VHH binders against o75319. Designs and how they scored, part 239

Target 1, 181 residues: o75319
Amino acid sequence: GNHIPERWKDYLPVGQRMPGTRFIAFKVPLQKSFEKKLAPEECFSPLDLFNKIREQNEELGLIIDLTYTQRYYKPEDLPETVPYLKIFTVGHQVPDDETIFKFKHAVNGFLKENKDNDKLIGVHCTHGLNRTGYLICRYLIDVEGVRPDDAIELFNRCRGHCLERQNYIEDLQNGPIRKNW

## First folded at step 14 (VHH)

Design tg50 (framework vhh_etentamig_d1)
Fold by OpenDDE, second read of step 15:
Structure tg50 (fold): chain B 181 residues (1-181), chain A 121 residues (1-121)
Amino acid sequence: as target 1 above (181 residues)
Amino acid sequence: EVQLLESGGGLVQPGGSLRLSCAASGFTFSNYAMSWVRQAPGKGPEWVSGISYSGGRTYYADSVKGRFTISRDNSKNTLYLQMNSLRAEDTAVYYCAKSLWPTHRSWFDYRGQGTLVTVSS
């Protein structure tokens, strides 16, 4: 239904572009049917997402949705010019190798096809924090060779919130590198 | 305050060798990837080489692979670039750069004032 996710209101709607990357993280936008349960200033729709991105003088080139449900918004709510990719990702647990690979593959594909522009990869889960942060950091660590603590710090700073899940942090810091292919 | 001070540049003949050094201070050197970038006259900056925070991974631009070697001594807060088989096209100001990435990036946190390398007969 139209149940507002727990603690959804507590998080900034959109982070900042991560310097040196094409990533930007945000919390899940909610379709219009959710607005009746929100104060006007709490509303964050797909339209609001794009407006906020434009306010940052950026442009989305891809949206990766990591939520494990489809009830929050419809891909049809997005501009046709922006590809939408759903990667069902279970919350609270470290994503499995397949999920990690899917994410990496999507990112690499986008970068390959978008070398001639500076469009961003928008990534979100429910809060745009834990699953989102893990997968972005996992990519930076495994593919880009970034030190785990640097990746985490960069994400936290840009998202405006810190990764909360200790199991994610531990896996990023001390876990094995995952295969990139 | 972050400081990066490059040294070791100079005039060398084609086929010659130089070793650049970068003395770092003002930050925990061992926690950061470091890179060498260069800028030739009339050209934009070019990433040359990068090394991970621990020194365990090294990366090179295609233009310098097999000729240049990047290394670091974290106990001395120093970054090195051994340049062999130098070519005229290697002429540039070489900068030490602090970055989250050891790989090719357009964004760096800090860079030094640079040291001039001139390869000429």
Scores: ipSAE 0.380, ipTM 0.750, lowest interface PAE 1.2, mean pLDDT 94
Fold by ESMFold2-Fast, scan of step 14:
Structure tg50 (fold): chain B 181 residues (1-181), chain A 121 residues (1-121)
Amino acid sequence: as target 1 above (181 residues)
Amino acid sequence: EVQLLESGGGLVQPGGSLRLSCAASGFTFSNYAMSWVRQAPGKGPEWVSGISYSGGRTYYADSVKGRFTISRDNSKNTLYLQMNSLRAEDTAVYYCAKSLWPTHRSWFDYRGQGTLVTVSS
């Protein structure tokens, strides 16, 4: 059988919408084949994701998948009406400028095309924490002009878990602003 | 918003047992890790135990491992700590804490009055 990602059970499935933004963060959904190793209350399939978003009276308009793998679920496991974007992002290292640019471009494009609705941009990596939190905070800092500490606090509060990787936090707080993307 | 009410503390002799409870309100209890943190007289706070949001994973400080058992009932919004083989050094005020993750490296939100446990002959 399929192996559950390390520490995946330790994290909330889905955070809350980050107020003042269109972002919502979550951990990677696991397709049905993983459920044999999970208690019923631990299951978090693509279907479970959409049910939990609806329970918050929210609607997804885009999913950005930052994992460096396709083993956990497939785009066809998602509703055809929800766009899916894969940005292969290596864990542990601060995302490179190309990855940051792709993320910013996708978010800006979505916001421009969705001015007349309130649909959310769902962002996830394996735990929905480090790569996810970094790229969301980087967007808020560089594009929206949010103070680094405020962006991090907002993400941590809404995700229900704090960014763990010190190199990511350090880059957000003291790294250069990537405004020319 | 977050309210945590600890209970079950008291005076117990060495080798005895106590069960602590924490009634949680003001947040979606089943969505958060929970922890027990204690503070002995004249000392700083010490993390004791943590439990994942589902109850599927539990963690313990070396000082209590094998003696204490953490559990939760998500249907009742209640956290428990079963304390067995109590020692004088377990004497402390015990606080229930909302946790970002269920380990000692978490950030803890503990707002209750705590419950006093005194282990003495």
Scores: ipSAE 0.000, ipTM 0.134, lowest interface PAE 15.8, mean pLDDT 87

Design tg51 (framework vhh_etentamig_d1)
Fold by OpenDDE, second read of step 15:
Structure tg51 (fold): chain B 181 residues (1-181), chain A 121 residues (1-121)
Amino acid sequence: as target 1 above (181 residues)
Amino acid sequence: EVQLLESGGGLVQPGGSLRLSCAASGFTFSNYAMSWVRQAPGKGPEWVSGISYSGGRTYYADSVKGRFTISRDNSKNTLYLQMNSLRAEDTAVYYCAKSLWPTHRSFFDYRGQGTLVTVSS
């Protein structure tokens, strides 16, 4: 259906690039059919996403979609020049090792193939906060050796919203490092 | 106010050793990754080594692997760099740097005034 996700309007559409990384988080863009249920200023389409990224003088090189549905927008709504990766990620629970590995693998692959540019990895779930924040922080912690609290703080600051799920925060702070291979 | 004060630099012959120290203050030292970076005359800054907040993980540039050892004492708010088998190309001002990352991809928040290391016969 075309119902607006709960609390979707409450979150900033696009965060800021995370300094020292190529990550940028945003909430899920909604295809045109959703606009009927939104005020003009609330609309956030795939086109709007790219416009907002450009306004930041950035360019997306990859979009990782962590939502557990395909009803929000179609990959065809994106420019052909920007790869789209779907990683179905269940909400409210800590992603499993396979999901974490898929995310890490995708990020590492992108970085390997894009050493000659500064294009960003755009990551989103529904709100672009909890699942998105967890996986980005998990990557920074496991792969880059960032202190958990620093990773969380960095993400929160750049996203403009704080991670909300205690189970995610707890796992990031005290959970084991996940395998990178 | 964040302060980083490097010491231990000096003149040494090739093959010699030096131990650098960095005294940190003005922040919770044990909560941050720390790095050593260096800048040689006429060259840009180069990341040398990094250590995680707890000291559990260490990282090195290829140019210093096997020769340099980074360590820290969180109880003393001090960062160290043991430099062995020094080479002429190691000549540089060495800076202690506060960062989120212990790796070469670090975004550094602060760095000290540096200490000069000169390797010459």
Scores: ipSAE 0.271, ipTM 0.699, lowest interface PAE 1.5, mean pLDDT 93
Fold by ESMFold2-Fast, scan of step 14:
Structure tg51 (fold): chain B 181 residues (1-181), chain A 121 residues (1-121)
Amino acid sequence: as target 1 above (181 residues)
Amino acid sequence: EVQLLESGGGLVQPGGSLRLSCAASGFTFSNYAMSWVRQAPGKGPEWVSGISYSGGRTYYADSVKGRFTISRDNSKNTLYLQMNSLRAEDTAVYYCAKSLWPTHRSFFDYRGQGTLVTVSS
């Protein structure tokens, strides 16, 4: 069956745009089949995502889905005008170099093609926190030259929740810079 | 429109102290890192200190470490620089700067005339 992800209800649906970047982080949207397991105020469908982004006066130009499953929603549940990229990323483990490489290239490609607009890159995993926060911070550190603690603080504040996984935090603070962009 | 209004500068003797303030408006202050940048007569700008969005991280140029303290009050949209043990080489116009990151590599978007600090006997 289609179970609500563990602790999914504990997290805010959508964070704020990270100032000075094109990133916005959110938890995984859940398709219509999950709604009977949720109170109305708990629902967060793909449509709800786009409504909440619009309420912030922002517009999505790309969604990067980091979940290691396709059960939560389908690309067909998203507007045709918004590109969708799936990067299968295993939870709990620090993302491997191939995953980091794919993420960086997707972000760089989007930024190159969207120079004349202010559209956002939406990034999510299941909770929009650990895998999401790691890859966004890794991008800021490796590509933009941001100090690790600054990247982590910016992400935590804008997401409304702090990165939880100590192995992810340790890799960001003390791990090698991946020069594979 | 972003506005940054610096105050608190003046003439002070070597070894003295001053507290600078910066009143910010026209943006969501709590969403940005803030920095202090100074420019001595006839020289280029020098980054002095930076503070993260929440105030949880602070950074200092080697020339001011242990003497200056940066702080912020997000409820008042105000940035501060407490300057102790002032030296003649601290003489400069001090500018409040809106930053993406609280480090010397960040883009600085400052407005206004700054506040003059003169350290002289």
Scores: ipSAE 0.000, ipTM 0.142, lowest interface PAE 15.5, mean pLDDT 86

Design tg52 (framework vhh_etentamig_d1)
Fold by ESMFold2-Fast, scan of step 14:
Order: C-alpha cells, then structure tokens, then sequence
Structure tg52 (fold): chain B 181 residues (1-181), chain A 121 residues (1-121)
C-alpha cells in the first residue's frame, strides 16, 4: 500500500553526521507514489535524501535499511554507485545478536574498504530513531568503547530526536556488551 | 577546568624507549576514552593510539602498532604511552586528548600542552 507510515511526518528527514564517526541517520525515504499524500515541503524521496546530504557537504557510501518491509522504496530507486544493505529488523524488540553481528560486520567492512575517503554510512528504519539509534549506539559502545550515556546523547543530538523506546535505552545502558563481533 | 598535563618526553636514540604520562584533572577520568595524538614539525596532527574508559579496549595507528602500548590507571587519573623501538619519524610533540571514543575517528574535547619526543643519534 501507499499509506504514509504512522507519525512519519513528525520526524526530521535527515540528522547531522555524528562527529568522530562515519554515521548519519534518517527516516525512511518514500518513493514517488507516496508524494500524492504529501505537501511539497513534506516530500522525502530517495533523491531528496541525497540532495539533503549533499547540502551538508557530505556523501553517502553505504545505506543500511533496517525496515521490516520493502514497500517504501526499492533499491533501484538509489544511485547504482551507492551500496544498499537490507537487514530485516522487527520494531519494538531489542535487535537480536544475529542482527547486531550483521550490522557490525557491514560497518567494519565499509570502513576497511573506505579508508581513503570520508563517505558516510547512512542508517535508517521507519523513523530513523529506535532501531537505527540502537544499532548505531550498540556499535559505538561495543566496538568503539564509547560510554552508553555518551553514545545515546550524541545520537539524540545529531538525529534531532531522542530515542523513545525504554527497553532499547535500558539495554544500551545496562545490557551486556556483545563482543561476538 | 579540564586539565591534561603530559610528561616523559625527551631525547632518545633510535631503537630506544620512552614512557609518556598524562595527569588528568577537572573531569571524571574513568568516564572518558583517552587518546594520544602527535604533531611532527611542519605537519598536521596524527592520531597515535586510543583507550576505552575502562581500559578494556586499545587501538593503534598502523605506524606504531606492535611498538607502542597505551594504558591507563583510573585510580591515579593517569594515561600512559609506552614507546619501544623508537624511530626518527616518531619525533613529534605528543598530546594527551580527552574524547568520546578511543579511535582515529574521535571527536577530541580537549588536548593538553604536549611533551616533546626527539629521536636522533
């Protein structure tokens, strides 16, 4: 269906690059067919995504799509020069270890292959908040050694919205480090 | 209020060793990642090594991996860099840096005044 995701309009399209990292978070882009239900200033297509990132003087090198659906846009709606990775992640639940490992592997692989440039890893779920924020913070805590509260604060500030799901916040602050790579 | 005071630099022969220290004050040392950054004469700053807030994770630039060891003592609010097998290209002012993460991608909140290391015969 071509229904706008619930509360999608309530969130800023794209956050800012998280300083000291290669991460940038955003809400799900919506393909052209959704624009019939949006005012011009509400539109956020795959093209709009790349334009907004360019306006920040940044460049995407990888998109990680955490949504549990393919209905919002298709990989072919993206430039062929930008790799796309789909990690099907159920909302509301803390991502499982397999999902966390897959995310870490993708990030580490990108960084190894992109040592000679400053391209960004774009991460999104439906709103670019809970699943997105959890996995980015989980990476910073587990791999980069960032304190949980500092990772969460940095994500919230750069995304322009705070993580909403208490179970995600609880796991980040008090849960075990997933050292299984 | 944040202060980082580096020490331990000096003149050393190629192949020699030095141990740098950084005394931290004005913040909760055990809550922050720490890094060593160096700047050679006429060059930009280069990240050398980083350590997580707990000391459980360490990271090194390829140029120093296997020769340098970063460590910290949270009870003394002190960061260390053990430098072995020193080479002429290690000549630089070494800065202690407070950061959110212990990697070369780090955002450095504060940097000390530095300590000079000169490697020459």
Amino acid sequence: as target 1 above (181 residues)
Amino acid sequence: EVQLLESGGGLVQPGGSLRLSCAASGFTFSNYAMSWVRQAPGKGPEWVSGISYSGGRTYYADSVKGRFTISRDNSKNTLYLQMNSLRAEDTAVYYCAKSLWPTHRSHFDYRGQGTLVTVSS
Scores: ipSAE 0.005, ipTM 0.269, lowest interface PAE 11.8, mean pLDDT 87
Fold by OpenDDE, second read of step 15:
Structure tg52 (fold): chain B 181 residues (1-181), chain A 121 residues (1-121)
Amino acid sequence: as target 1 above (181 residues)
Amino acid sequence: EVQLLESGGGLVQPGGSLRLSCAASGFTFSNYAMSWVRQAPGKGPEWVSGISYSGGRTYYADSVKGRFTISRDNSKNTLYLQMNSLRAEDTAVYYCAKSLWPTHRSHFDYRGQGTLVTVSS
């Protein structure tokens, strides 16, 4: 179906690059079939995503899609030059170790292959907030050694919205470090 | 309604010091990063400094590093900029700005009317 996700309209479409990182978070772009259910100013398509990124003088080098569905847009809606990675991630619960590892591995692989540029890793779930924020913060904490509160602050400020799920926040602040291999 | 009111600007000699203040209202001040930006005559706006919501992180443009200090008092909803060793090139209208992140240099949610700082012999 093409029903608009709950509260999707309430979130900023695209955040800001996270300083000191190559991450940028955004809410899920919606393909054209959703537009009839939206006001023009509410529309946010894959094309709109790239336009907004360009307006920030940035360039996407990778998109990581954490949604648990494929109904929002198709990879074919993206430029061929930007790789698309799907990591099915269940909402509302802390991602499992496998999901965390997949995310870390993808990020590390990208960074290794893109040392010669400054292209960004675009990450999104439905709202580009909770799952997205958790995994980005988990990476910063586990891989980059960032303090949990600093990571959370960084993400919240750049996304323009705060992580909402207490279980995610608690796990980031007090949970164990996850293996990086 | 968000309001930002800058104060503390004035005329100062090179090498002098000024302390700017910004009184914030109309939003939960302690939840937001804040920045100082300035605009010199005939020039575009320039980001000067930023501070995280808690004050735990501070950021500076290269042009002011070592000379300027940004701080905040969340209990008073006030942002500060201590400016030391002022130079002629620091002459500008200084604005307090509400932003998503203290390092945002091009886009701000709100800014005040500004306070003029003139550095001249």
Scores: ipSAE 0.008, ipTM 0.283, lowest interface PAE 9.9, mean pLDDT 92

Design tg53 (framework vhh_etentamig_d1)
Fold by ESMFold2-Fast, scan of step 14:
Structure tg53 (fold): chain B 181 residues (1-181), chain A 121 residues (1-121)
Amino acid sequence: as target 1 above (181 residues)
Amino acid sequence: EVQLLESGGGLVQPGGSLRLSCAASGFTFSNYAMSWVRQAPGKGPEWVSGISYSGGRTYYADSVKGRFTISRDNSKNTLYLQMNSLRAEDTAVYYCAKSLWPTHRSYMDVRGQGTLVTVSS
């Protein structure tokens, strides 16, 4: 279906690169079939994503898609040179240990294979906020040793929107550190 | 205004050790990667080491790997470089640099006078 996701228009398409990291967060791109429901300035296709990142003088090396659907765009809509990873992540619940491990493993693998470049890991869910922000912050806290409040502040500032899910924020601030998942 | 103040350099014999410090101000230190960059007499700048904004990732030039250790204390806005097993080839002015990512390709222009390290018998 060509139904625009709820509140999708409320969010900025793409955030800024998170300084000191290889992460950039964005909302889900919508394939061309959705554009009839959007004003020109509201359009955010896969092509628009790459143009906006290029406008920031950045380059994507990996896309991690956290949505629980494949209806918004197809991997085939992305350049063949950019790897695409799907991690089906249910909204509203804190991601489980398996999902957290898959995310960490993908990030670590990308960083090992991309030591000779400065390409970014693009992460998105539907709004590029709650699931996206949780997993990025979880990585920074557990792997990089960042204080939870600092990770959350960095994500919020760079995304341009604050994490909304209180259970996600609570888990990041006071939950167990998964250093050795 | 970004300010970086390096210290800890000096004259040391081959095989000796020195610990360099860099006091940072004018930006949120904990949000940025940091690097050490050196410039030997008559040569261009050489990236030596980088550290992620949290300290969780460290990177080293092959010439110093196993001998130098980069670290940071975000509570003190201070970057460190522990230099062991020093060689004559390590003689240089050492600068710290704010970085977008902890590699040589992402460090910003060096600032200040640096700290001179001379390794000589």
Scores: ipSAE 0.000, ipTM 0.135, lowest interface PAE 15.9, mean pLDDT 85
Fold by OpenDDE, second read of step 15:
Structure tg53 (fold): chain B 181 residues (1-181), chain A 121 residues (1-121)
Amino acid sequence: as target 1 above (181 residues)
Amino acid sequence: EVQLLESGGGLVQPGGSLRLSCAASGFTFSNYAMSWVRQAPGKGPEWVSGISYSGGRTYYADSVKGRFTISRDNSKNTLYLQMNSLRAEDTAVYYCAKSLWPTHRSYMDVRGQGTLVTVSS
């Protein structure tokens, strides 16, 4: 149904572009049917997402949805010009190698096709924090060679919230590099 | 509060010209793409034209391409639509709309009250 996710209201709707990257993280936008359960200032729709991105003088070139449900919004609620990719990602556990691989391939494909612009890769899970942060950091660490602590700090700062799950943090800091190919 | 106020509509003969204006307030105008949409009597809304936030890119429906010109002055928070070679089928209420993307014809979060354009002999 249209039940508001727990603690969803507690998180900033949209982070900031991560400097030196094409990533921006945000919490899941909610379709109009959820608005009846929210105060006006709490509403965050797909429309609101793009407006907020524009307010930052940025443009989305891709949305990666990591939620494990499809009840929050519909792909058709997004501009036709922005590709939408769903990667069903289970919460609370470190994403498996397949999920990591899918994410990396999606990002690499986007970068290959978007060399001539500065459009962003928008990534979200429910809160746009743990799953989102892990996969973005995993990419930066494995593919870009960024130090784990630097990647985590960068993500936290730009998202406006810190990664909360210790298993994610531990895996990023001390876990093995995952294959990129 | 976001406000859009259209003006410049009126009665014109076929082949004539009109220039519409839209005064925007309540938001950072220069950060948003803008569009013109029209609705003819008994018809659904039709996207007419769009312009990027900077004004660097413009987009047109096939029905108005070559005849209409969209522009904006960000220093004045104003959107314009120059309409030339007007036809009877251009008769409609014209709305200024705050848009997500200049190329997207369906997503607009706010529009004004509109201005009526009537093309008739």
Scores: ipSAE 0.008, ipTM 0.265, lowest interface PAE 9.4, mean pLDDT 91

Design tg54 (framework vhh_etentamig_d1)
Fold by ESMFold2-Fast, scan of step 14:
Structure tg54 (fold): chain B 181 residues (1-181), chain A 121 residues (1-121)
Amino acid sequence: as target 1 above (181 residues)
Amino acid sequence: EVQLLESGGGLVQPGGSLRLSCAASGFTFSNYAMSWVRQAPGKGPEWVSGISYSGGRTYYADSVKGRFTISRDNSKNTLYLQMNSLRAEDTAVYYCAKSLWPTHRSYYDYRGQGTLVTVSS
């Protein structure tokens, strides 16, 4: 086997849908080659992801993968009916404006095409926390007009874990709105 | 201690206008999105309009777009809804709501006591 991401076991696999939005956050699914290093209760494959979403009576309509690698799973491991978007983001750094606008365009496009259903946008990085939480909160603040502290509190509550990176929190609270690109 | 007090409801003829107000207290009004939600007799609640914490962004249900205007005065802790070209189907109790964000997908953590708007002859 492949190496399990650091601290990956410390995080809840899938959060709850964020009320009033189409977002759900989760940690990176791991393909079968990782399962030799995991107890049955620790396994979280792409199939496990879809089973856990279904257990919440939800349905995924888009996956946005924010990891800087393809080693954890392949798009071919996902159902063909669910679009997959890769946005390479480096950990520890606040995502740049190009990355932010790519994320916003993908979300806006999904919402326009899915007006008549309630399908969710699944967002993940390695732990489904810092990069994931930043981009979701940035969207809520910039596009939906949510107060930064409220966006962060909603994400933390629904994910079940608090945003950890102070530079991400500072940018969300005090950084400029990225309105146009 | 959060309080929202709506006013301005009443009886108005079809095609008429009415202005609703909501006086907010017990929280920092300028930090929250605000919404108007209505409930007609025998129906569930319907989101009508929302406004961002700064007033810079406004949103409307398709049923009221072009007829209603939401606004706020953060210096007075007051939310407004200007209703023009009123129709019988606008008859409802109108509630002011403290919102996480100003869209129809908003999560409301508090709403006021409501003010009745009746559109008829």
Scores: ipSAE 0.000, ipTM 0.239, lowest interface PAE 12.3, mean pLDDT 87
Fold by OpenDDE, second read of step 15:
Structure tg54 (fold): chain B 181 residues (1-181), chain A 121 residues (1-121)
Amino acid sequence: as target 1 above (181 residues)
Amino acid sequence: EVQLLESGGGLVQPGGSLRLSCAASGFTFSNYAMSWVRQAPGKGPEWVSGISYSGGRTYYADSVKGRFTISRDNSKNTLYLQMNSLRAEDTAVYYCAKSLWPTHRSYYDYRGQGTLVTVSS
């Protein structure tokens, strides 16, 4: 249905670009049908997403959707010029190796194909926090060699909210490096 | 206050060697990746090498692979760059840089004043 996700209103709609990266995190935009259940100032649609990104003088080059449902918005609500990638990611548990690999592969592919621009990789789950933060940090740690605590701190600062799930944090800090291929 | 002080630069002939050092202070050195970047006259900055916070992983630009070695001593808050088989094109001011990344895509928020390396016959 069109019920608003739990605690969705509590999170900033869009974070800031992560310095040194092409990543920006945001909470899931909701299609117009959800607006009936929201105050005007609470609304955050796909259109609003792009407007907010532009306000930051940025441009999205890819959207990675990590939600485990398709009820929030349709890919058709996005500009045709921005690729949309769905990676169904179960909430509350550490993503499996396959999911991690899919994410890494998508990011690497984008970077390879977009060397001539500065377009961003927009990543979101429901709240744009836990699953989103984990996978971005996992990439920074495994691929870019960033210290786990630095990756987490950077993401938290830029998203405007801190990772909440201890299992994610623990895995990032002390878990094994995942294969990049 | 973050401070990075480079040393070890100088004049060397092609094929020669130099060892650069960077003394770090004002932050927890062992928590940060470090990099060497260089800037040649009339050119933009170039990433040279990076090392992870623990020293366990090292990274090099293609232009210096096999010739340069980056290392660190966290107990001394010091970063090193051993430069062997130096070439004229290695002439540049070399900077120590504090970063979250050890890779060429790293964002660094601070760098030192640099030390000049001149390779000339």
Scores: ipSAE 0.028, ipTM 0.530, lowest interface PAE 2.7, mean pLDDT 92

Design tg55 (framework vhh_etentamig_d1)
Fold by ESMFold2-Fast, scan of step 14:
Structure tg55 (fold): chain B 181 residues (1-181), chain A 121 residues (1-121)
Amino acid sequence: as target 1 above (181 residues)
Amino acid sequence: EVQLLESGGGLVQPGGSLRLSCAASGFTFSNYAMSWVRQAPGKGPEWVSGISYSGGRTYYADSVKGRFTISRDNSKNTLYLQMNSLRAEDTAVYYCAKSLWPTHRSYLDYRGQGTLVTVSS
């Protein structure tokens, strides 16, 4: 179904670039078929996403979609110049090692191919908060050596909303570093 | 105020070694990742190496991997770079940088005045 995700309207559509990184987080864009259920000011289509990124003087070079569904929008709704990667990630539980390593490999590959530009990696789940924040922070902690509290604070500040899932926060702060990637 | 003071540079022959130091003050040194960045004459800055806040993780540019070793002593608020098997292309001013993460070239919130390393015969 074309039902609006629960609490989707409660979240800011797109955050700000996380300084010192190539990451920007946002909630899932909704294709035109959802707009009949939304007020004009609530609409956040793929086109709206790119307009808001451009308004920040930023440019997307990759979108990583962490939702466990394909119903919200199609890759064809995105500009042909922006690669799209789907990593099916179940909500509520801490992402497994396979998911974490897929995310790390995708980010590392993008950075290697884009060392001569400043294009961003856009990451989203349904709300652009828990799965999104977990994987971005996990990357910063494991790969970039950021302190867990610093990674979480930076994500929260730039997203405009705090990570909500205590099990995700607990794993980031006290869980093992996932080194084999 | 944040202060970073680099030292240990000098003239060295190819194949030689130098140890650079950076004395940090004005912030809680153990809470920050630290990096070494170098700038050769007429070129832009190049990130060389980074170390996590605890010293548990270290990272290196491909150009120096296997030759340079970054380390820190949080009890002395000091960052080090041990440079071995030096080459002419390592000639540069070396800067100590306070950072949030050890590998990110774009996030340098403070750099000192640098220390010159010249590799020539």
Scores: ipSAE 0.000, ipTM 0.181, lowest interface PAE 13.7, mean pLDDT 87
Fold by OpenDDE, second read of step 15:
Structure tg55 (fold): chain B 181 residues (1-181), chain A 121 residues (1-121)
Amino acid sequence: as target 1 above (181 residues)
Amino acid sequence: EVQLLESGGGLVQPGGSLRLSCAASGFTFSNYAMSWVRQAPGKGPEWVSGISYSGGRTYYADSVKGRFTISRDNSKNTLYLQMNSLRAEDTAVYYCAKSLWPTHRSYLDYRGQGTLVTVSS
């Protein structure tokens, strides 16, 4: 259906590029059918996403969709030149090792294939905050060796909102490193 | 309000050259990719060329590669298309378009009224 996700309107549509990385986080864009339930200034479509990215003088090279539904927008709503990857990720719980691995593998593959450009990896869940923040931080911690608090601070600052889920934060700060291969 | 105003079209002989211009207003020009598209009589619209927001990257349809050059001056909010070695099949109305993606033909959110280019002996 066309039900607007709870609290969706409360979050900034698009964050900023995370310095030193190729990540950018955003909330889920909504297809046109949702617009009738939104004020004009609240609308955030796939088209709007790319426009906002352009306004930051950036380009998306990959979109990773972590939502657990397909009702928000269709991959066909995206440019064909931008790969779309769906990783169904359950909300409110720490992603399992398989999900983490899938995410890392996708990111590493992208980086390997995109050494000659500076295109960004766009990551989103529903709000582009908790699941999104966890997996990005998990990657930075496990793969790039970033300190957990530094990764979290960087993500929060760039997203414009702070990670909210204590189980995610706790796992990032004190949980074990997950396999990278 | 987004406005795009094309100019520079006209009648040229085969092998001739034209330079099209597009004056943009109503948006931050330097933040957006731009494209040229054309529509010939009786045909659908065809993507011709695209340029990144900074001008650092340019893209061309196979039909115009080596003959056309897209450029922009962000200080003047102007898009250009240098067309050399023009052919009869280049006859069309040429439109300036605000692009969602420089290489994607289907993601153009605004275009101007167009300027007519006629290539004929």
Scores: ipSAE 0.014, ipTM 0.274, lowest interface PAE 8.5, mean pLDDT 91

